VH-VL binders against q96il0. Designs and how they scored, part 249

Target 1, 167 residues: q96il0
Amino acid sequence: APERGAERRDTAPSGVSRFCPPRKSCHDWIGPPDKYSNLRPVHFYIPENESPLEQKLRKLRQETQEWNQQFWANQNLTFSKEKEEFIHSRLKTKGLGLRTESGQKATLNAEEMADFYKEFLSKNFQKHMYYNRDWYKRNFAITFFMGKVALERIWNKLKQKQKKRSN

## First folded at step 9 (VH-VL)

Design A108 (framework fv_ebrasodebart)
Fold by OpenDDE, second read of step 10:
Structure A108 (fold): chain C 167 residues (1-167), chain A 120 residues (1-120), chain B 108 residues (1-108)
Amino acid sequence: as target 1 above (167 residues)
Amino acid sequence: QIQLVQSGAEVKKPGASVKVSCKASGYTFTDYYISWVRQAPGQGLEWMGWISAYEGYTNYAQKLQGRVTMTTDTSTSTAYMELRSLRSDDTAVYYCARDQSYLPKGHDYWGQGTLVTVSS
Amino acid sequence: QAVLTQPPSVSVSPGQTASITCSGDELGDKFAYWYQQKPGQSPVLVMYEDSERPSGIPERFSASNSGNTATLTISGTQAMDEADYYCQAWRSSTAYVVFGGGTKLTVL
């Protein structure tokens, strides 16, 4: 049995968004949509006196963002590839060229493309289910740490008020 | 491995015709387009035209309209370019190249080139 | 005459960054393809549309587009990078392929 050479899955380049916020920024910045994932990256602000809990929250948000960027970049590449293959195969089946006689790109009608979308969604259903599950887990963790950070901030404010009353 | 192998060098007289072949291997020939590009000695690249290997559709550079014919033989995975009414300024290395996809993107694989010399 | 305009030559010292520009109206909404050609050899694709590198092309090669100008950048230029470089685009209206005039890169 000839070893089917493992088609190296073209992994989306880890395109670190080239968006750099101004150095003097004291807040989170939202960049333009990434060209691969179409997701807008967030540059998280790092406070000068970042607590260990705040740092942990920030890292978790960053990791989750990177995870989302990678997932959708890969998904969009897969979609684009499969769409191209579908169009190509259908045009050939119809006895049509990839280009018209004038050299313009040949297209499929909306009905034919609807079949592609249905098939693509069906094929990737399990993958999307796993994504959604992991998305909820990650966001739950983020929310939990947001709560912890909020409590820490309240506690620190209360301690400062007590110290001011004692002096 | 993907390869485009062209026919050997040609010497022609003015007014003659030349037919250059380009044999493709290592991929599905009918899934791609073939472009022809020439390069005169010491000059840049000049696009001549493309052909769809599957449909046989052609698009020629305006400068070469009426003088160039591109064809394919799908049974042998071979593309052909014929240039007629040769002139001295047609002296060049002629390249076949594979075009990507359904749009004229880039040329990812090139033949080794065929020198065509037009001399009196 | 080439539809895309390139400088005829660029010189760079080893280890320095080389930049080759390509300008034309066809680049307004499109990326350029870039080819390297060494003497007596066929052109080799070095940059795809959207600034992607083919397999085997070093990471020191990069490309960018701004308006109607494409730029090939070679960081840490090496002696082996000495070659002619051509930009290429296509016209959506005619499906014609167009090349730049070429740039000779010399590594001094």
Scores: ipSAE 0.022, ipTM 0.571, lowest interface PAE 5.6, mean pLDDT 87
Fold by ESMFold2-Fast, scan of step 9:
Structure A108 (fold): chain C 167 residues (1-167), chain A 120 residues (1-120), chain B 108 residues (1-108)
Amino acid sequence: as target 1 above (167 residues)
Amino acid sequence: QIQLVQSGAEVKKPGASVKVSCKASGYTFTDYYISWVRQAPGQGLEWMGWISAYEGYTNYAQKLQGRVTMTTDTSTSTAYMELRSLRSDDTAVYYCARDQSYLPKGHDYWGQGTLVTVSS
Amino acid sequence: QAVLTQPPSVSVSPGQTASITCSGDELGDKFAYWYQQKPGQSPVLVMYEDSERPSGIPERFSASNSGNTATLTISGTQAMDEADYYCQAWRSSTAYVVFGGGTKLTVL
């Protein structure tokens, strides 16, 4: 059992959104999955004496998160629309309606849907390759600035250590 | 050298459509987004939308949604912006400008601008 | 709705420091970018990512972003710096570019 107990990041369930970080949070907050992208948003903590380098890293991470959420929201929407179009087209070819006799959405079996998935993946292959390329480049940039921030923090600790000695 | 070269000036009647081209050279076209920005005479810069050269994703200003279409042709490194149902208040200089897709550096290179005049 | 607010004009004498502000809620989480536009010409990027200067832009140009206000500073302002200046940022909720209204810098 972890020792964190009441220190864990939590919000009251009644009338309070869990999308918001707790008051006086000193750490990044991770929310529930976004409705459209299915990615968990991160609310970045802003230190009271944020350095210009720390600000740049935070803004870069925020921008990358929004880019990533936008990509997957659009991709998921495109997938859903094309899936419905495919199902509608196949059912129309068979002379079937979009709804079953019970009023539920009519669907295709797994073997028929395999055709759609193969077509969708093939059609979007280039797009996903460019996404992976940009995801790599963005994470390289973030890692680079994380390294710079880490060096700045080490340097500041050394400066504090030297100041203690001279005082 | 890096250049964005736009098509020439256009004069259109209200209700017509215009399609402006922007040919990129001197860099890897698929590493950049292309934004379209217009400027009415004596007015400020108005963003119209951007397109990802590699993904084909577009994001348009809400004011222009339904009237604007942005496309790219990666084989010719050319971006296109089509504006339909032209009105007199669409008279402006139209610019294309690039921005990095992986690490935004701002719109560091701009086309020379294309004057589109909408008059009866 | 104005997302980024700039003063419409700023006047300075040659050799003095010009300061142009740009205010908006987006600037707390987003980078500010600055563009210079001279009559009949395309905009030129003069500052990016709040405080970075592109190659070819004179060292007299600098910028900062604190809270909700970005500032472009031109030290030792020259007649050639007379132009319209625009700030730019991204708007989070719509994932689009927004420009400030522009500031006309007059020298002399």
Scores: ipSAE 0.515, ipTM 0.785, lowest interface PAE 1.7, mean pLDDT 83

Design A109 (framework fv_ebrasodebart)
Fold by ESMFold2-Fast, scan of step 9:
Structure A109 (fold): chain C 167 residues (1-167), chain A 120 residues (1-120), chain B 108 residues (1-108)
Amino acid sequence: as target 1 above (167 residues)
Amino acid sequence: QIQLVQSGAEVKKPGASVKVSCKASGYTFTDYYISWVRQAPGQGLEWMGWISAYEGYTNYAQKLQGRVTMTTDTSTSTAYMELRSLRSDDTAVYYCARDQSYLAKGHDYWGQGTLVTVSS
Amino acid sequence: QAVLTQPPSVSVSPGQTASITCSGDKLGDKFAYWYQQKPGQSPVLVMYEDSERPSGIPERFSASNSGNTATLTISGTQAMDEADYYCQAWRSSTAYVVFGGGTKLTVL
């Protein structure tokens, strides 16, 4: 065995970047956009006395975030790849190089790219519809549990006030 | 009635490939992921991978990467699992199971299982 | 790589409480699931999202998940509960799925 253990590998599933919020926070923390999904991850504050209901809500929100990050990371990579292939194909057809005289990446104008965007959206229409459906279902479930947690917190505060009056 | 019905038992030689089917009925096929789980005789459950019916995305167990392919046919509500380069230790009952795409509900319905025997 | 450890067997007398544990690093940060499998049959989901019961599963089944250990509890154990029980962590939608090695529950 080496004198030092092997470097521990910590990678996010499906290319999702990891980040760490401040060590102690009283609220949820929002980080920078992920390189692949372009979504800002949320790290959830964990109360010291987290209830089972609060824990379930947190796990549901985290699972939904991971699902959402994975979907968009894959979608963005596919979009970028197909966009580059489309541009290269069109430039080759026109007999143009991949770089401008100034050394910048050669690109197509907005009118030329309109065909690509329309084709990409049309091709992915069903996929995005199913994503939106699942996204709404997930958010309805989360909203429902957020309501339950809010009611639990109100009830606990009322119980605490009653106990103070019983002094 | 929600059902997952799998294809029949297979006997294969080492080095061959097997393709198991799983026909879903009684629910909206595209709302769910399909996992494939195998169980060698007298052994526990081993996850092989899953496929999203509507996206077509797959995620395979690292141990099986390069040997397994999962596909779906939405027109027939059927999932498929193909395992290549079969070895004697691939002898197992192969199950398909659904998992909700939008909730963390787990594998709530399972196929009846398909026995694949790899022998020489 | 995550590994889930279960005791290979648990024995109880009819009417007693059976407890089956599932241990894994930070298991309590993820949802745990439990499956029952009888000889020659497919697995049946008995608990999901740590402590929820599917329709048709008796109320005597309950579960918890905290820290590194998830526990399936069967109160008033009956002969029909005799089976192999498997825990599972992580759902197929976002992360790899891992099963525990299984526990054979014997009702004497």
Scores: ipSAE 0.413, ipTM 0.701, lowest interface PAE 2.1, mean pLDDT 82

Design A11 (framework fv_ebrasodebart)
Fold by ESMFold2-Fast, scan of step 9:
Formats: C-alpha cells, structure tokens, sequence
Structure A11 (fold): chain C 167 residues (1-167), chain A 120 residues (1-120), chain B 108 residues (1-108)
C-alpha cells in the first residue's frame, strides 16, 4: 500500500461519473510524498486514443516532475550533510563527543544553529532564485501545451457537429 | 555565434587524472546545462553526466560515479570535467554539449571534442 | 529500462528511403532525440522531442516514437546523409540520459 494514489473523478453537472470500464483507471493518480524531495509524484492516465499532442503534454509533465523531484532531493541532502558537518565541527571545537551521556545525539544551542541556517540560506539564495526561474519556464511550456490540447478538443467537437449538420 | 570551445588533446598514463575545459560564448551561459559525452575510437556515444551552469548541481552516469567531477566557472563561462583513476578504456574523444534546462536531451550545440589518450 | 538498441548498419541507394529504428522498453512514453555524426566531426541534433526538426535540417528527415520503438526516416536519401545516427532518450527512474549504440548509414 505505500504506492497508493489519489484518483480524481470527472463528474457531469448531474453528479454522474465518467464512464470507465470496470477495473480500469480513467484518471491521474497522486502518490505519497517522496522520502527525499517531500513531493508527491503524479501517475498519469494514458487514454487509448491519445493524440500526438496529448502524448507530448504527458511526457512534458512527467519530465518536469522528475526534474523537480531531483532538484529538491539534492537540495535536502545537501542541507542535511552540511548541517551535520557544521554540528560535528562545532562539537569538536568545544572538545565534546558526538553523543550525550544519555546516548542521545549531541546538538548545538539555538543561537549556534541560527548561524548555520543564516549562512545556508544566504549561500543558497541565488540557487533558489534560478530554480524558480526554471520552474516557471517548465510550467509555461506545460500550460502552453494544455491550451493546445484544449483547442484541439474543441476543434474536433466542432468538426463533428458540422459533419452531423451536413447529413 | 554560439560556440563551445574545448581544451586541447592530452596523453595520460593509467592512474592519472585529466581535466577538460569547455568555454561557451554567444549565449547566456547560466541559462543552459552542459552535458559531457565521450566516444571511444570506433565506438558509440556514451553520456557521462550534466551540470547546471547557474547552480552547479550535477547528475553523473552510474558507471562513472566516484571518478568524475563536473564544475563551472560562471565568470569565464567555462565548464570543466575531471576524470580520475584513468584506465586504457577511458581513451576517447570527450565532448561538451549545451542542453536546455527545461527540456534536457536536446543537445543543440557541441564542442569540437578533446582526444584523451590513456596509454602506458 | 535505459537500454536503447539500434541496428549497427543500414544501406540504401541514393533517392531511396532509409529507416533507422531505436528500441527500448516503453520508449514511446519518453521523448526521443536523434543525432547525426559524420567522420571526424561532432554530432549534430537532427530531430528532437520525437518528431520536431531543428532549423536547418532538411524536410527529408522525419521521425516517430510509439510503443517500444522510435524511428528516424530519411526520404529521398542523398549521399550527404551518409553518417552515423544515434538515438537518445531520458530514463525517468534514474533521471539520466542514454544513447543508442548507433547506426552507420551507407549511401551507395
């Protein structure tokens, strides 16, 4: 059950669910948070009659998700590593061991940790700004293709209506 | 006038390290990733890893993890690839290539290549 | 999976259609890219995101990607198209790039 996802239901204004064959998923699924990135992965539904444009959109969303998770996993690991190195260095400078008499992991006081957090945030501020820029570029591309898919679906419906009128 | 210019050919002995440079010009260096790809004589292309030019985070091929380091110098728009503990099977032409941050894999501009020969 | 398989060689006469395949498990779920490399030269991107052509690449080049197979098609093949061709994809589970083994296209 760790790989449980949340299924979205499309309902008509009357509250009726979309038709979906029994035992077959018709919707995207949202999984549990990743251990390292703390982001929820989305498992995308693939329709049987997926258009080339719909396929491109799905692939863009999958690649963007992987990029986003990789960035945050790396950032979180870097934070944890540097925090641990900082604590160990400061404890060594004080002549203290890595564990207390009670067997607990030795720690620094709030003032000392505040110094680390300030240094880490300052050092990584530029990195986070560039991440936001890339995130916006990726979401712009996704939104653009979402618009193209929506327009394609509207156009196809209009073509079908005109064909029926012609008969 | 977008170009990637790499450092010259090198001859190394087994166990040595090599550091190849790739100087970018004609575009905003920090807007793109730099990937490294090598090609042994008469063989195919092998991806080694990529680096974000603005942030410096890297992703290395599993086979090379622990032997390769990629860095950038934003002030000179230069990317570097260092390969350690060289073996004879590391003899190859090493390429740098530009890729788009949000697309990855569209290596649109390539350096001229750097031949690294590892021999006793 | 990250393994991409290409035929080692394809031969065509001038004016014929060349088809180069690239196979990998669920490759059609990923974007495929194609590169051309002539002897002594750096690779050149000829197709990106399955079927898009970069500026300067002739209309003779087209590509598709479905199921487990991506295909590069060169219509009316010319002598200048003789080169090694490499496919490339992103591996989602590990977030890294993989190349196919390459196909030598001979135009005789």
Amino acid sequence: as target 1 above (167 residues)
Amino acid sequence: QIQLVQSGAEVKKPGASVKVSCKASGYTFTDYYISWVRQAPGQGLEWMGWISAYEGYTNYAQKLQGRVTMTTDTSTSTAYMELRSLRSDDTAVYYCARSTPYKQGDFDYWGQGTLVTVSS
Amino acid sequence: QAVLTQPPSVSVSPGQTASITCSGDKLGDKFAYWYQQKPGQSPVLVMYEDSERPSGIPERFSASNSGNTATLTISGTQAMDEADYYCQAWRSSTAYVVFGGGTKLTVL
Scores: ipSAE 0.176, ipTM 0.662, lowest interface PAE 4.8, mean pLDDT 81

Design A110 (framework fv_ebrasodebart)
Fold by ESMFold2-Fast, scan of step 9:
Structure A110 (fold): chain C 167 residues (1-167), chain A 120 residues (1-120), chain B 108 residues (1-108)
Amino acid sequence: as target 1 above (167 residues)
Amino acid sequence: QIQLVQSGAEVKKPGASVKVSCKASGYTFTDYYISWVRQAPGQGLEWMGWISAYEGYTNYAQKLQGRVTMTTDTSTSTAYMELRSLRSDDTAVYYCARDQSYLGKGHDYWGQGTLVTVSS
Amino acid sequence: QAVLTQPPSVSVSPGQTASITCSGDKLGDKFAYWYQQKPGQSPVLVMYEDSERPSGIPERFSASNSGNTATLTISGTQAMDEADYYCQAWRSSTAYVVFGGGTKLTVL
């Protein structure tokens, strides 16, 4: 049945958790920020009379959104993991425990954290540069399909006008 | 002419590792992803992972995470797949394929396949 | 292991229409792909973007994808169409490419 499938929770390997939009929506719906990517998902409205070309555009937009969310979720998880490893390593090197005498989580000062941020950004520069290129490729493809959908709608209006005149 | 040419058949003992190569020609190597897909004798296709040739990003099948590594050499337009800690059930034909599934185009060109036999 | 379900075999007579199904949760929200594999050969892409045909694939091949089911249709089936057919989808929920279990098409 549709009801169970429509509301199914979907969890990606990156830890992204998704829920379907409200059933009665007649418009695209913007959800809360994803726990891992921190991006707000757009849930696309599916009209009853969606054309095959409109369906392809929607699928491409949905897949692009999911790709984008997975990229940033993975990037954020990698950042958090490497930050924890960096802090743990530096505390061990200093001969310090992971907790203070008061029982609180031990931290590094701003100068030491600045070293981590610089290293992380430098290490990931190429990765972010190529992400931008792929992002542009996907948006070009979306724009191309949007153009095709627009032309289809114009053509259908012209066909409808011709039919009315013939009748 | 677009081609993916793979390295020759390998026979390995359990616990060994194998590294299969896939040399691309006839297109801009860095514009496409490369998927690795294996097929055990008499079985279906099993996706192992993919690598972005330009970005070097990889995504591996969960059951192979920790045993598989995919790399590329852009100077030779070659993709590599290394599988470690081989078991008898890793015996399969291993394919590389050009992949644009994320853009709707699927796996449009495939290598000839590399038979890897793991036996004691 | 595949999450996409295909019938293991389909049999048709020459000239008849063959229909091969591929089922998966919300498969119609993803692009579906179809591959043909003959014994001892690499897979060949026969359909992409649900219903698009690559250059060189005969017009008798067509496909659809809606709801939970994608379907490959071969009209006027010929002996040369005898092969294993695999569906494929991109699974955003796992960041993995997934293949169906495969269907052996037998032509008499």
Scores: ipSAE 0.270, ipTM 0.694, lowest interface PAE 3.9, mean pLDDT 82

Design A111 (framework fv_ebrasodebart)
Fold by ESMFold2-Fast, scan of step 9:
Structure A111 (fold): chain C 167 residues (1-167), chain A 120 residues (1-120), chain B 108 residues (1-108)
Amino acid sequence: as target 1 above (167 residues)
Amino acid sequence: QIQLVQSGAEVKKPGASVKVSCKASGYDFTDYYISWVRQAPGQGLEWMGWISAYSGWTNYAQKLQGRVTMTTDTSTSTAYMELRSLRSDDTAVYYCARSTPYKQGDFDYWGQGTLVTVSS
Amino acid sequence: QAVLTQPPSVSVSPGQTASITCSGDALGDRFAYWYQQKPGQSPVLVMYYDTERPSGIPERFSASNSGNTATLTISGTQAMDEADYYCQAWKSSTGHVVFGGGTKLTVL
């Protein structure tokens, strides 16, 4: 059945992206969407003369990315599991089998599935709200450190110009 | 004042289960994660897992998968850690510790610890 | 699984600078955290995000993280600093936390 492969999620969460950036890249590289989280991974370039502040920014971005990968991989797995449980429960209540005469998975119509989506959204509203709060806090910190790195680079360039002029 | 207060010492036989509680006070319980860390006598710290006090989302150490369950009761601001199929090498002081989702590895407040002894 | 390596013990005389190292491949990409544990007590967070100090921790505590080595530095070491020190990192690939093996700091 066409839906079986499309809806399949392995029990192993995340981290199975087949992304490999070119060797000796001078740029961050963005890969294809992860199989489980559906988010694109970023592999960060590490400069030879990375400052402590630049290292902190890179670590914060890496940590945030991997946190998001784990969260969404788990959320997608939970969604798929609860969706199947809902469909099976509704079909059982109607006295219908889990499979059609052709052996394909029996499904609910869009109107019936709307009940599941409403229930799932309501049940997970507060979880998603707390996720968004954490996501904003992480992005605020990233933005703050990006600002510090930018100021550091400006200051260093100004110092180099001043030193050249003094000589 | 922020406090985490744990249940008292337990003595268990091999194969039994133990459930340790951690009662939080002085902050919004649902805004933080609770992590569990154990320490065998004379040994170092070993992370066991964490739980979101709001959503109930858990993440467990690989070697404890299938044996540990973490839960919360928001009405009493209490976290629980249940460890099943106890072995003698599970003898340890078990700590709960607070961490934020944003600062997940930042264990800023710790409970006093609960000694669990597994002995035949 | 990430492994963080610490020396099992470090000795220092009162007033001298103590240096405790923590090494592991994870540290190049992750933040280091440091905890102090005195006998019979719970651990206390002394440093976070590689270099940051919580309120209430004396300024003589500082830390760095460069390459694959994080270092906790205690300047003007006092007898009260005698304790076990643990480094910690978050293992991003699994969402798991890992602790170093611990270092016993002896002040004289």
Scores: ipSAE 0.106, ipTM 0.657, lowest interface PAE 5.4, mean pLDDT 81

Design A112 (framework fv_ebrasodebart)
Fold by OpenDDE, second read of step 10:
Structure A112 (fold): chain C 167 residues (1-167), chain A 120 residues (1-120), chain B 108 residues (1-108)
Amino acid sequence: as target 1 above (167 residues)
Amino acid sequence: QIQLVQSGAEVKKPGASVKVSCKASGYDFTDYYISWVRQAPGQGLEWMGWISAYSGWTNYAQKLQGRVTMTTDTSTSTAYMELRSLRSDDTAVYYCARDQSYLPKGHDYWGQGTLVTVSS
Amino acid sequence: QAVLTQPPSVSVSPGQTASITCSGDALGDRFAYWYQQKPGQSPVLVMYYDTERPSGIPERFSASNSGNTATLTISGTQAMDEADYYCQAWKSSTGHVVFGGGTKLTVL
């Protein structure tokens, strides 16, 4: 039985954005668009006196960002691969080469490509629906924790003011 | 290793037909085109036509239009060239050649050639 | 008649540079290909896309294109380089392949 060569699942490189903000940064930094996801990564600032709630919020934001980066990196890769395959297949069917006589990459017309986009969207519709659902869930959670952190900060400020009035 | 192996020499009478085969190996046959080129004794190279091994799309030299038919069998990775209504001036070595589909159109691999002699 | 024009013959001494030209309208907007053919052998691709060299072809082989003229250059020509050389292009209007008439390179 010929060993079916394991399709190396081209795992999208976990492209941790090599964006490193300055060490003395006291705020969140936004990096350039990631090469694979085209999303701008955010480097989250860590306060010296980070509360447990602030830490939870930061972690949740970070996890959500990573989730988004991975999703879109994979989607973009899949899209590019399928697009290339579609073009090659269609050119082949037409009896055309992948390059023109002038050495340019052979392309399909806009009408032919429209069929690809329709098919791609149709095939990935469910995946996008799940993404959107999960995106809302994650952002809702983030917003909820943002609210909690805001309340905590207000409370701490009030306590400090009371102590200063009592002394 | 990529190879194109052609059928053996043929001797034909004027008015007859000849069918030359070209068996390809060492690559995905359907990913490339096959061109046919002939060379009369002591003469230069003359392109006859090309065929897509995948689609069967053909393009023939104008001089040979109506007399030449190119076909492919994907199951055997074999290209065929049939030339009809043979004349004495059709005496030549006939070559099959692979055209790069991923590259600009050139012939990177050639068969060993098939001598076709047309004599009375 | 060959759509591409080549000199019928070129002679060069060993170690000298041989230059073979190919001219035709098909070369203006298209790539040139070059083939070497030795007596009794099939043609061998020696240059593609005007300037690219296939694997296994010696570095002494080079090519250039200017307008509607392609040039094959063999530096340090050796006795083994004696052969017929053909240029080839594509005709955009018809999709036909066109060959030059061939050039016999003699190494004297």
Scores: ipSAE 0.000, ipTM 0.537, lowest interface PAE 13.8, mean pLDDT 86
Fold by ESMFold2-Fast, scan of step 9:
Structure A112 (fold): chain C 167 residues (1-167), chain A 120 residues (1-120), chain B 108 residues (1-108)
Amino acid sequence: as target 1 above (167 residues)
Amino acid sequence: QIQLVQSGAEVKKPGASVKVSCKASGYDFTDYYISWVRQAPGQGLEWMGWISAYSGWTNYAQKLQGRVTMTTDTSTSTAYMELRSLRSDDTAVYYCARDQSYLPKGHDYWGQGTLVTVSS
Amino acid sequence: QAVLTQPPSVSVSPGQTASITCSGDALGDRFAYWYQQKPGQSPVLVMYYDTERPSGIPERFSASNSGNTATLTISGTQAMDEADYYCQAWKSSTGHVVFGGGTKLTVL
């Protein structure tokens, strides 16, 4: 079970990925949040008698996880970069320095930051819609292969029953 | 008819920049990454990077990071690859190729290639 | 630093089976893809998802991926199959596309 494995192995604080499962892990498990995407990675268990169809499903799930991780890592980096550019631009317009007297990064008030958030969300609306479309398509493909694996297992059970009766 | 049509051959001097275009037609441009792959004379395929057509999100080969920029124009279904600070070893045929963003099934359609020659 | 290793060349007689291998750690958890390239032409996708054949590719092309080694198999090899063959995978963690060094298939 991935849930029970995740509980046993989650020892790192958030913000930095320290996920490194033992080689030949005997169950799925979940690690700490990735530094950039802030998503928890999952390592998938490889059963001893994995069928070609089960292998295909596992690879699709791994690929979807990495795609999701990379999308959100890029989105978070873009957000941080544009936020800093916005703050620097506004401070320059006001004739203010980029650092406070205490040496901390200078920030804008809540009203000015609200303008940035509105602009960022509006600008990225179409991108997020396409992300949702791709996410849906990826999950449809995974569901489709999960169905195929289920049918394969049902068929194998039926074949197993026939062999037992022929003995 | 699915097609990727690239811009024509370029001859550049060392230190110059080149920008190659790749115009897509016959499919939903936003469903695909566009990869850029180059091939030096007599050499193998070398991946340079890809760009997501809908998001503009890019992923570049480590050795080209800082020299390459990939962009798209969704209104014209065109991808661009700009390579800066050209060296003689950048002489190659440059290809664009598509792969599905929602489920990568391999680069099933390729442009015809653009020869970029870098010489004094 | 090739992540995917292919033999530089493979020779086969017409009608015989050609096997081209591709080895690398990425192949254990990522799909292998195969491309055919003839001189002066763009690459053509011949296999995807380890074992799947695109429409239009002859049935004599097949492939497998076991452990860290993917294999492209061409049964009843024809003169028209003479080409360079490249394997490809997506590198885990980075999302980078990686190509093998290529294999020149020669048919006598």
Scores: ipSAE 0.464, ipTM 0.774, lowest interface PAE 2.5, mean pLDDT 84

